# Designs tried in a protein design chat: VH-VL binders against q9umr5. Part 36

Target 1, 268 residues: q9umr5
Amino acid sequence: SYKPVIVVHGLFDSSYSFRHLLEYINETHPGTVVTVLDLFDGRESLRPLWEQVQGFREAVVPIMAKAPQGVHLICYSQGGLVCRALLSVMDDHNVDSFISLSSPQMGQYGDTDYLKWLFPTSMRSNLYRICYSPWGQEFSICNYWHDPHHDDLYLNASSFLALINGERDHPNATVWRKNFLRVGHLVLIGGPDDGVITPWQSSFFGFYDANETVLEMEEQLVYLRDSFGLKTLLARGAIVRCPMAGISHTAWHSNRTLYETCIEPWLS

## First folded at step 14 (VH-VL)

Design ql10
Fold by ESMFold2, look of step 16:
Structure ql10 (fold): chain C 268 residues (1-268), chain A 123 residues (1-123), chain B 112 residues (1-112)
Amino acid sequence: as target 1 above (268 residues)
Amino acid sequence: QVQLVQSGAEVKKPGSSVKVSCKASGYTFSTYYISWVRQAPGQGLEYLGIIIPEYGTANYNEKFKGRVTITADKSTSTAYMELSSLRSEDTAVYYCARGSKWFDSTPYYMDVWGQGTMVTVSS
Amino acid sequence: DVVMTQSPLSLPVTLGQPASISCRSSQSLLRYTGNTYLYWFQQRPGQSPRRLIYQVSNRDSGVPDRFSGSGSGTDFTLKISRVEAEDVGVYYCMQGTRWPPTFGQGTKLEIK
């Protein structure tokens, strides 16, 4: 039979959002046990990402225990950062495919509708004043806010992204890298018509330099120093890139062409 | 000199398929988007779909989904568009056009066009 | 789909006089990044389309200075300051902001 699939949602999301993805999996891989985790739904998705990681960890443990041959993760948007943290903090995870659906893996630096709702008087150029404070780090979006013009503040204040990227010293960095490297495949999905992830290349570990020029994954210091294992994974042939034009942020899990091309092949 | 050179004209019967080729030269084929566009006689332009040759990731205008397949062969620097279940309404000139590099956010840039391939569907 | 509406559809002009082509979209073409992916193409008789203007107002290499593009949001204009005989053809606007890309109906420019 097929390995179980665990789905982790994004900001202001719920299990209903994945009804089409569930339908596609049932059609192509009948009998697959698919669990869409109903944790931190809606406004609860604004909780600090480390709280979300803890809660999701507790939920995935029994699923992984029942599947000694392995599981797959499909992780959407903010959920892709939760999942990457899970791969780092779980000493004994058995994830084969980690499928990252348009996730801000190198961070976010963009004005969005939910950012305007949360911080209505702020713009991306001044949000670092809120996000790089202890109060701001209590919000999930600030946990992966990555202002390319205030790199020193990011490195000092980030409680989540700078840690899981190995950009700031911490005692668990070596263990987290070792755990992350146990994943079978890292499948990166995203595209230029996303409309929310900024830069959209963050879904492929690309990000802005100080001039807002997007540098590819292979040009990033975290890759070059192999700080959490990206260079090692690429050298093993374990990184799969699946960019696709023509898909908006809310449509990644409801597009059949995307599913058949980028997701289905990895649901062994 | 950047060029896109397409295969020759085709005459097809309804219900059959056609496969148009688009051979690229003068640039790194695999890293740039290729779009397909058609133009019925005396009419305007209509977008069919797009591919990133390096990854083989194609997407299609919903109007044609299920009938259009876009592929690429990196070894020959050639993109292909196949249209199946042909109807008389599919009579058109079919164009390929180059976009930006896949990483550069402008897939529909269409700065270079092929010469076009006339496909005629008749009984 | 975003509907692109051109006006006029037929544009007879006197040689040496200005010409103006309007293009309106059914939705704003402004992306959250501040970019607007509005393009203008020229198709001379018997030829493939040729890009003239990209991202509203940027002239392609080799396009004469007499061509200019302007506009924002939903309203865009291509202007030819002094029409020459070589400008005969059909002009299309296209939006690339929202999937799928869509074209205007075309404006046939002719010399009177």
Scores: ipSAE 0.805, ipTM 0.910, lowest interface PAE 1.1, mean pLDDT 93
Fold by OpenDDE, look of step 16:
Structure ql10 (fold): chain C 268 residues (1-268), chain A 123 residues (1-123), chain B 112 residues (1-112)
Amino acid sequence: as target 1 above (268 residues)
Amino acid sequence: QVQLVQSGAEVKKPGSSVKVSCKASGYTFSTYYISWVRQAPGQGLEYLGIIIPEYGTANYNEKFKGRVTITADKSTSTAYMELSSLRSEDTAVYYCARGSKWFDSTPYYMDVWGQGTMVTVSS
Amino acid sequence: DVVMTQSPLSLPVTLGQPASISCRSSQSLLRYTGNTYLYWFQQRPGQSPRRLIYQVSNRDSGVPDRFSGSGSGTDFTLKISRVEAEDVGVYYCMQGTRWPPTFGQGTKLEIK
């Protein structure tokens, strides 16, 4: 039998967004138990990411317990960060494949409709004033805001991304790294036509330098220092990159070609 | 010198399939996009699909409803475009073209083109 | 799909005179990152297309400076300051901002 699949949605999403994905999985892997976690839907997805991590943890623990052979995680957009954190804090998870579906794994630095809704008067260049404040960090979007021009503020004020990345020292860094490394495969999916993730390469742990030049994963300090295990995962062949052109952000979970090419191979 | 060299002309019957090859040289084949475009006689250009050879990830213009398959062989630096269920309307010159590196933001860069492959579909 | 509309479709020009081709897109070609992926291609008789301009106004190497691209949003223009005999062919605009890439109808440049 196929291992259970757990799906975690993104910002302002709900379980309904994954109806096509469910269909694809049912067609290609009949009998697979797929659970789309209906937590923190809609506006509730703006809650602090650590709060979300706790909620999702409570939901996945029973599922994992019933699946001694392991489970697969499909985590979309913001959900990909939630899942990464989840795997970092859980010392007993049994995740075979962690599929990061167009997730801003190295953070976000760009104007989007989501940001405009929350901060209608804010510009990309000025959002750090809000996001790196104590009250700003009460919003999920700010938890992974990564301003390359204000690295000091990011490192000191980011209560989520900087911590799970091991960019700021904390007492759990070693343990979190160990926990995350329990994953069988990390599947990174994204592409240049996303339209939301900025830069889109963030889905592959690429990101801006101080000059807004996008650097690859292997050029990032988190990789070079192996702060949360990326270098180790790559070395053992556990990182899979699956970039695709022509896919918009809202289509990553509803494109058949993408599913067959980037998702399906890892659901066995 | 960067070059894309395509396979020779094809004559096919309706309902059959054709597979056109595009051999790349002069650059690291696997890390650049390859696009396919066709041009019917006396007509304009139509986009078919794209692939990243390194990862084998291809995407297609939905207009072709699954009739197009794009693949790549890194060992031979060759991209392929297969079109099935051929119709007379598929008669065209088919081109491959190089895009940017996959980690760049210009997949449809198309700075270098193949010489084209004429595919004729006739009864 | 984004519709690219070129004008004129036929462009007879006297040698040494300037030429201008318009390309209009049905949607803005400005991407969320601030870039505009509009390309111009030249196709001489019996040849494959050749890229002349990328991202609205950048000339490829080897392209004469008499070719220039301009525009923004939905309106773009290719200009040839002094048409030469070798410029005969069909010119296409293409957008690469939205999937799938789409081409204009083509403008056939001929010498009078």
Scores: ipSAE 0.937, ipTM 0.960, lowest interface PAE 0.4, mean pLDDT 95
Fold by ESMFold2, fold request of step 17:
Structure ql10 (fold): chain C 268 residues (1-268), chain A 123 residues (1-123), chain B 112 residues (1-112)
Amino acid sequence: as target 1 above (268 residues)
Amino acid sequence: QVQLVQSGAEVKKPGSSVKVSCKASGYTFSTYYISWVRQAPGQGLEYLGIIIPEYGTANYNEKFKGRVTITADKSTSTAYMELSSLRSEDTAVYYCARGSKWFDSTPYYMDVWGQGTMVTVSS
Amino acid sequence: DVVMTQSPLSLPVTLGQPASISCRSSQSLLRYTGNTYLYWFQQRPGQSPRRLIYQVSNRDSGVPDRFSGSGSGTDFTLKISRVEAEDVGVYYCMQGTRWPPTFGQGTKLEIK
C-alpha cells in the first residue's frame, strides 16, 4: 500500500485547485489516502505564515500519527514554505517525500498582481519599506519577501524566512536543523515559464545576488554554512531536482506529464 | 565545436510513425535544453516541444500533444523526436536546436541548430 | 498562443541600401523580470536557421555589425544598414517569453 499524501495549497487557493492532481494519484496509485488541507483558504492565505504553520501543524499531527510508516507532503507555491517550516518545528514528523511544487524557497522579489492589490503605490524596488516593518510582517507575502538590495533589512526584519533559512541566530536553530534533516527526500519542482515566482530558481534554492544575477543553491551562504541542512541532504543524495519548461504557475498541479515525471516516482 | 547532427531523410506512409535522432557533441549534453522545430516545404517554422536531457522532462506544443514524444539518451548524447499517426501535412524538415543550460532563464535560446531531417509522408 | 506578425513578407532591396523588417506580437513580450525574449533568425536557401539577434538587440558573435535589432513591448524591428548579396534569405522573429515559443511568418529578402 502507498503512504498517505498531504497537500498544502498556496496563496489565494483552495482544495478544488488540486482535483486533477487527486485524479492522477487515484489512477496511478489506487488506494492512496490523499488529504488536501482546507485551511487558510482565499484571503486567509495572507495571514502571517507562523499562524498558518501552527494551524497546518494541528491538522497534520493526527494524519501522521495514523501512518507510522510515514507520509508524503505535496506543497504548492507559498504552501512549500509552510511545509518547510513544519519539517523544522515538528520533532515528531514522519515525512518521507517533501515535494515542493514551484515554491519560493529562497524568497520572492517580483512585482505580481496580488502585490499591486495589497500595496498599490509600491514596486518591488521600494516594497522593502513596508515589508520590513512590524506591520508588513503581518502579511504572508512579506514573510518571504527577499529584497537582494536590502539584505541588512531582510536579515533583521524577516519574522519567518530568515529564521527557517538559519540566516538569523535563534535558540531553536540546532533543533530545527535536526528536525528538517529527518525528511527522506526533498523534491524540488519548478521552471522558467512559471511567471510568478521571481526568480523562478527560488524553487531550487537559487536566488539573486546584489546585482540580480541568479546564484545556484550550491553558491548560497545558507548552503555553504549548511545552516538548516541543505548541504547534508545533497551529500546523502536526498535532494531531487525536477525542472520543466513550459508550465505556468497555476498549471503545476494539473499537468499529467509533470505528475508522471516529477511527482509519481516519489509517492511510494 | 558545438554540433548537432541529425539522422537521414525518411519516407513514410500515412498512419505510420517516424523517429528522428539528434546527436550532440562539443558540450555537456545533459545540462542543456533541446528543442524541436519543423518547417513544411516553402513554409515557416513551427515549434514542437522541448526536453531537459538530464531529467527527461519534456513538454509539447498543444497542437501536437498525443502524437509527439521527445526523449533523450544521456549515454549516447542523443535526443529523439517521434511523431505518430503521420499525415501528409506532417511532410517537413525537422530540426533540433540547443537552448540554454536548464538553470538559466532562456530555454528557447536556440543558438545551435541541427542540419535538418526531411520527413516525407506519401502514399 | 502569442501571434507574431511580420511585415513585409517579401522585401526586395537594392544592393547596398538599408532594409527594415517589422515584427509585432499579440501580447507584450516584457517579462515581469524586465527581460524581453525576442529573437531574430536568418535562413539562407537550403540551410538551417541561424540566430542573428537575441533578446531584442544583442548581436550574436560572428554576425556582421550591419545587423541591428530594436523595439519593446509588442513592436520590434530588424535593420540591415547596407544589404549585401549574402543577406538573401528568409528572416524570422520568434518570441520565447510565453509558452509555447512562436515564430513570425518570415520575410523573404531579395536583391532587386
Scores: ipSAE 0.813, ipTM 0.901, lowest interface PAE 0.9, mean pLDDT 92

Design ql10
Fold by ESMFold2, fold request of step 17:
Structure ql10 (fold): chain C 268 residues (1-268), chain A 123 residues (1-123), chain B 112 residues (1-112)
Amino acid sequence: as target 1 above (268 residues)
Amino acid sequence: QVQLVQSGAEVKKPGSSVKVSCKASGYTFSTYYISWVRQAPGQGLEYLGIIIPEYGTANYNEKFKGRVTITADKSTSTAYMELSSLRSEDTAVYYCARGSKWFDSTPYYMDVWGQGTMVTVSS
Amino acid sequence: DVVMTQSPLSLPVTLGQPASISCRSSQSLLRYTGNTYLYWFQQRPGQSPRRLIYQVSNRDSGVPDRFSGSGSGTDFTLKISRVEAEDVGVYYCMQGTRWPPTFGQGTKLEIK
């Protein structure tokens, strides 16, 4: 039998978006219990990410309790940040594969339709004024906004991303690192044709330096300091990278080739 | 000097398959995209698909999905394109071309091309 | 798929005169990041294609400065300021903004 699979959706998303992924799993892994968590749907996905983490935590506890041999997480876009936080705050999680589908793991610094809808007069160059305020931090988008030109403001104001990345000192950093390191595999999925995640390399823990040059994961301070366990995971062979060209942001969970290549092998 | 060297010309019957090789030298093969493109006699260029050799992650133009398989062997620095269920319309010169590093944003850069491999499909 | 349309398809040019090749896409090639992945390739008789221009206007290394690219959105142009005998061949535009990459039909440049 196969381990249960828990699916966590992204911004302005719902469980219906994953119908094709469910079909693929059923075809290749018959009998697998798959739960697409139906929380914080649509506009509720703009709620503060710590609120979302708490709600998803409550939902996954009974699923994990019924599966002592472990579970898998498939977490899409913003949902990948929720899942990474879950792995850090849960000292009793039993996650084997954490599959991150095009998630802004190092943050977002890009103009999107969602951003223009929420902040219609803002551009990526000036959004730090809103996002790095207490009011801005009440929106999920601002919880992972990462302006490479205002890093001091980011480090001081971020209520979420700077904490789970270990970029700002906090009393739980050691415990969160230990919890995160209990994951069996971290599977990173993304690609250059995504069109939303900016830079798209954020899905692989890459990000801009101050000159907007993209530095890879191994060049990031959070990796070099091993602040939440990335260097340790890579050294164990527990980080799996599965970049694929030709897939847009909304198609990661509905592309059969992507599923068979990058997801299916990790659903033991 | 960066170069891509392809296997020799092939003559095939309809319904069979062909596998064209593309051997890279002068750079770190595994970290750069490899694309495949074809050109029927007297015709323009047609994109087939792409691979990242380090990860083995290939994607295909929908027109050829189910018939084209693109693979890479990192130990020999060689990419392969296999086309099955050959038809006379598949008669073309097949090219491999190098893209950017996988971590850059320009997979379709195609800055270096192989010399081409003529595949003739005839009864 | 994005359709790329070149004009003209045949371009006879007097040696030393300028030449201009138009390329039009069926959709905008501008990405949200501000990048436009439009490329120009030259294929001399009997040879593999060679990249001339990347991302609309950037001339590749070793390409003579008489070649230039311009354009935005859906309309792009390759110019040769003074055609030389070695410029004979077929020129292709290609877009890499939207999967899958697609090529124009080609423009055959000939010396009159």
Scores: ipSAE 0.819, ipTM 0.906, lowest interface PAE 0.9, mean pLDDT 92
Fold by OpenDDE, fold request of step 17:
Structure ql10 (fold): chain C 268 residues (1-268), chain A 123 residues (1-123), chain B 112 residues (1-112)
Amino acid sequence: as target 1 above (268 residues)
Amino acid sequence: QVQLVQSGAEVKKPGSSVKVSCKASGYTFSTYYISWVRQAPGQGLEYLGIIIPEYGTANYNEKFKGRVTITADKSTSTAYMELSSLRSEDTAVYYCARGSKWFDSTPYYMDVWGQGTMVTVSS
Amino acid sequence: DVVMTQSPLSLPVTLGQPASISCRSSQSLLRYTGNTYLYWFQQRPGQSPRRLIYQVSNRDSGVPDRFSGSGSGTDFTLKISRVEAEDVGVYYCMQGTRWPPTFGQGTKLEIK
């Protein structure tokens, strides 16, 4: 039998968004138990990411316990960060494939419709004033806001991304790294036509330097220092990159071509 | 110098398939996009699809309803475009074109083109 | 799909005179990153398309300075300051901002 699949949604999302994905999985892998976690839907997805991690942890633990052979995670957009954190804090997870579906793994620094909705009068260049404040960090979007022009503020104020990245010293860094490295494969999916993730290369752990030049994963300090295990994962062949052009942000989980090419191979 | 050299002209019957090749040279083939575009006689240009050879990830214009398959062989620096269920209206010159590096934001850069491959579909 | 509309479709020009081609898109070609992916291609008779301009106004290497691109949003223009005999061919605009990429109908430039 196929390993169970757990799906974690993104910002302002719900289980309904994954109806096509469910259909594809059922068609190509009949008998697969797929669970789309219906937690922190809609506006509730704005809650602090650590709160979300705790909630999702409570939901996945029973599923994992019933699947001694392991499970697959499909985590979309913001959900990809939630899942990475989840795998960092769980010392006994049994995740075979962690599929990061267009997730801002290295953070977000871009004006999007979501940002405009929350901060109608603010541009990305000024958002650091809000996001790196105590009250700003109460919103999920700010938990992975990564301003390349205010790195000190990011490192000191980011209560989520900087920690799971091991960019700021904390007592759990070593343990979290160990836990995350339990994953069988890390599948990174994203593309240039996303329209939301900024830069889109963040889905592949690329990100801006101080001059807003996008650097690759291998050029990032978190990789060079192996702060949470990226270098180790790459060395053992556990990282899979699956970029695709022509996919909009809201289509990553519904596009058949994308599914067959980037998702399906990892559900066996 | 950067070059894309395509396979020779094809004559096909309706309902059959054609596979056109595009051999790249002068650059690191695997890391750049390859797009396919066609042009019917006396007509404009129509986009077919794209691939990243390094990862084998291809995407297609939905207008072709799954009749197009784009692949790449990194070992030979060659991209392929296969069109099935051929119709008379598929008669066209087919072009491959290079995009930017996959990690850049310009997949449809198309700075270098192949010489084109004429595909004629006739009963 | 984004519809690209060129005008005129036929452009007879006297040698040495300027030429101008318009390209309009059905929606804005400005991407969320602030870039506009509008391209101009030249196709001489019996040849493959050749890119002249990328991202609205940047000339490719080897392209004469008599060619220039301009525009923003949904309205773009290719200009030739002094048309030469070698400029005969069909010119296409293309948008690469939205999937799938789409081309204008083409403008056939001929010498009077």
Scores: ipSAE 0.947, ipTM 0.967, lowest interface PAE 0.4, mean pLDDT 96

Design ql2
Fold by OpenDDE, look of step 16:
Structure ql2 (fold): chain C 268 residues (1-268), chain A 123 residues (1-123), chain B 112 residues (1-112)
Amino acid sequence: as target 1 above (268 residues)
Amino acid sequence: QVQLVQSGAEVKKPGSSVKVSCKASGYTFSTYYINWVRQAPGQGLEYLGIIIPEYGTANYNEKFKGRVTITADKSTSTAYMELSSLRSEDTAVYYCARGSKWFDSTPYYMDVWGQGTMVTVSS
Amino acid sequence: DVVMTQSPLSLPVTLGQPASISCRSSQSLVRYTGNTYLYWFQQRPGQSPRRLIYKVSNRDSGVPDRFSGSGSGTDFTLKISRVEAEDVGVYYCMQGTYWPPTFGQGTKLEIK
């Protein structure tokens, strides 16, 4: 039998968004128990990411307990960060494949419709004033806002991304790294036509330098320092990159070609 | 010198399949996109699909409804485009064209083109 | 799909005279990152397409400076300051901002 699949949605999403994905999984892997976690839907997805991590943890623990052979995680957009944090705080998870589906794994720095809704008068260049405040950090989007021009503020004020990345020292860094390294495979999916994740390379742990030049994963300090295990995972062949052109952000979970190429191989 | 060299002309019957090859040289084949474009006689250009050889990730113009398959062989630096269920309307010159590196934001860069492969579909 | 509309479709030009080709897109070609992926291609008779311009106004290496691209949003123009005999062929605009990439109908440049 196939291992259970747990799906975590993104910002402003619901379980309904994954109806096509469920269909694809059912067709190609019949009998697979797929659970789309219906937590923090819609506007509730703006809650602090650590709060979300706790909620999702409570939901996945019983699923994992019933699946001694392991489970697969498909985590979309913001959900990918939630899942990464989840795997970092859980010392007993049994995740075989962690599929990061167009997730801003290295953070977000760009004007999007999502940001405009929350901060209609804010520009990308000025959002740090809000996001790196205690008040701003009460919103999920700010938890992974990564301003390359204000690295000091990011490192000191980011209550989520900087911590799970091990970019700021904290007492749990070693343990979190150990926990995250329990994952069998990290599957990174994204592409240049996403239109939301900025830069899109963030889905592959690429990100802007101080000149807004996008650097690859291997050039990032988190990789070089192996602060949360990326270097180790890559070395043991546990990181899979699956970039695809022509996929918009809202289509990553509903494109058959993408599913067959980037997702299906890791659901066995 | 960066070059894309395509396979020779093909004559096919309706309902059959054709597979066109595109051999790349002069650059790191695996890390660049390969695009496929066709041109019917006396007509304009039509986009077919794209692939990243390094990862084998291809995407297609939905207009072709699954008739197109794009693959790549890194060991031979060759990309392939297969079109099935051929129709007379598929008669065209088929081109491969290089895109940017996959980590760049210009997959449809198309700075270098193959010489084209004429595919004729006739009963 | 994004529709690219070129004008004119036929362009007879006297040698040494300037030429201008218009390309209009059905929607703005400005990506969320601020980049505009508009390309111009030249196809001489019996040859493969050759890229002349990328990202609206950047000339490829080897392209004469008599070729220039301009425009923004939905309206773009390719200009040839002085047409030469070797410029005979069909010119295409292409957008690479949205999937799938789409081409204009082509403009056939001929010498009068």
Scores: ipSAE 0.934, ipTM 0.959, lowest interface PAE 0.4, mean pLDDT 95
Fold by ESMFold2, look of step 16:
Structure ql2 (fold): chain C 268 residues (1-268), chain A 123 residues (1-123), chain B 112 residues (1-112)
Amino acid sequence: as target 1 above (268 residues)
Amino acid sequence: QVQLVQSGAEVKKPGSSVKVSCKASGYTFSTYYINWVRQAPGQGLEYLGIIIPEYGTANYNEKFKGRVTITADKSTSTAYMELSSLRSEDTAVYYCARGSKWFDSTPYYMDVWGQGTMVTVSS
Amino acid sequence: DVVMTQSPLSLPVTLGQPASISCRSSQSLVRYTGNTYLYWFQQRPGQSPRRLIYKVSNRDSGVPDRFSGSGSGTDFTLKISRVEAEDVGVYYCMQGTYWPPTFGQGTKLEIK
């Protein structure tokens, strides 16, 4: 049999969005128990990410307890950051595959319709003034806003991303790294036609330097310092990269070719 | 000297399949996109699909879904495009064209093209 | 799919005279990042396409200065300031902003 699968949705999302993914899993892995967590839907996905992590933690605990042989996580967009935080804060998680579907793992530095709706007079170049304030940090989008031109403000003000990346010292950093490293595989999925994640390489732990040149995961300080375990995971052979062109942000969980190539192999 | 060298011309019957090869040299094959494009005689260019050889992750123009398969062999630095259930309308020159590195944002860059492979479908 | 419309489809030009080819997209080609993935290709008779211009206005290495690209949003232009005999061929615009990439119909440049 197959391990249970827990699905964590993204910004302004609902469980209905994953109906095709559920069909694909049922076809290829019949009998798999799949739970799409129906929390923080729609506008509630703007709640602070630590609040979302706490709520999702409460929901996954009984599922993991009922599956002592392990579970898989499929976490889409913003949901991939929630899931990575879960892996860090849960001493007793039993996640085998963490499948990150086009998640802004190193942050976001791009103008989107969501940002324009929320902050209509802002551009990516000046949004740091809002996001790197206590008020801005009450919005999930600002919790992973990563302005490459204001790194000092990011490091000081980020209440979420800088902490789970180990970019700012905190008393739990060693324990969070230990917990994260218990994952069996980290499966990174994304592509250049995403249209929302900026840079799209954030889904592979790539990100801009100060000149907006995208550096690969292996060139990032968080990798080089192994601050939350990326270097260790890569050396162990536990990081799987599965990039695919031609998929827009809302289509990652509804494309059969992507599922068969990037997701299916990791759902045993 | 970056080059893409394609396999030779093919004459095929309707209903059969064809597999065109595209051998790369002068660069690190596995990390760059390979695009496939065709051109019917006297007509314009039509996009077929793309692959990242390192990961084998291919995607296809919906128009050809179910008939086109794009693969890559890293050990021989060769990409392949296979078109099945051939019809007379598939008579065309088939090109491979290199995109950017997979980690860049320009998969459709098409800075280097193969010489083309004429595929003729006739009874 | 994004429709790319070229004008004219046939362009007879006297040697030494300027030439201009228009390319219009059915929707803006500007990505949310600000980049515009509009390309121009030249296909000489009997040859593979050759890229001339990438990202609207950037000439590839080895492309003569007489070729230039311009435009924004949905409207783009390839100009040849002084047509040479070697410029005979078909010119295609292509958008790479949205999947799948799509080509214009081609503009056949001929010497009259």
Scores: ipSAE 0.804, ipTM 0.908, lowest interface PAE 1.1, mean pLDDT 93

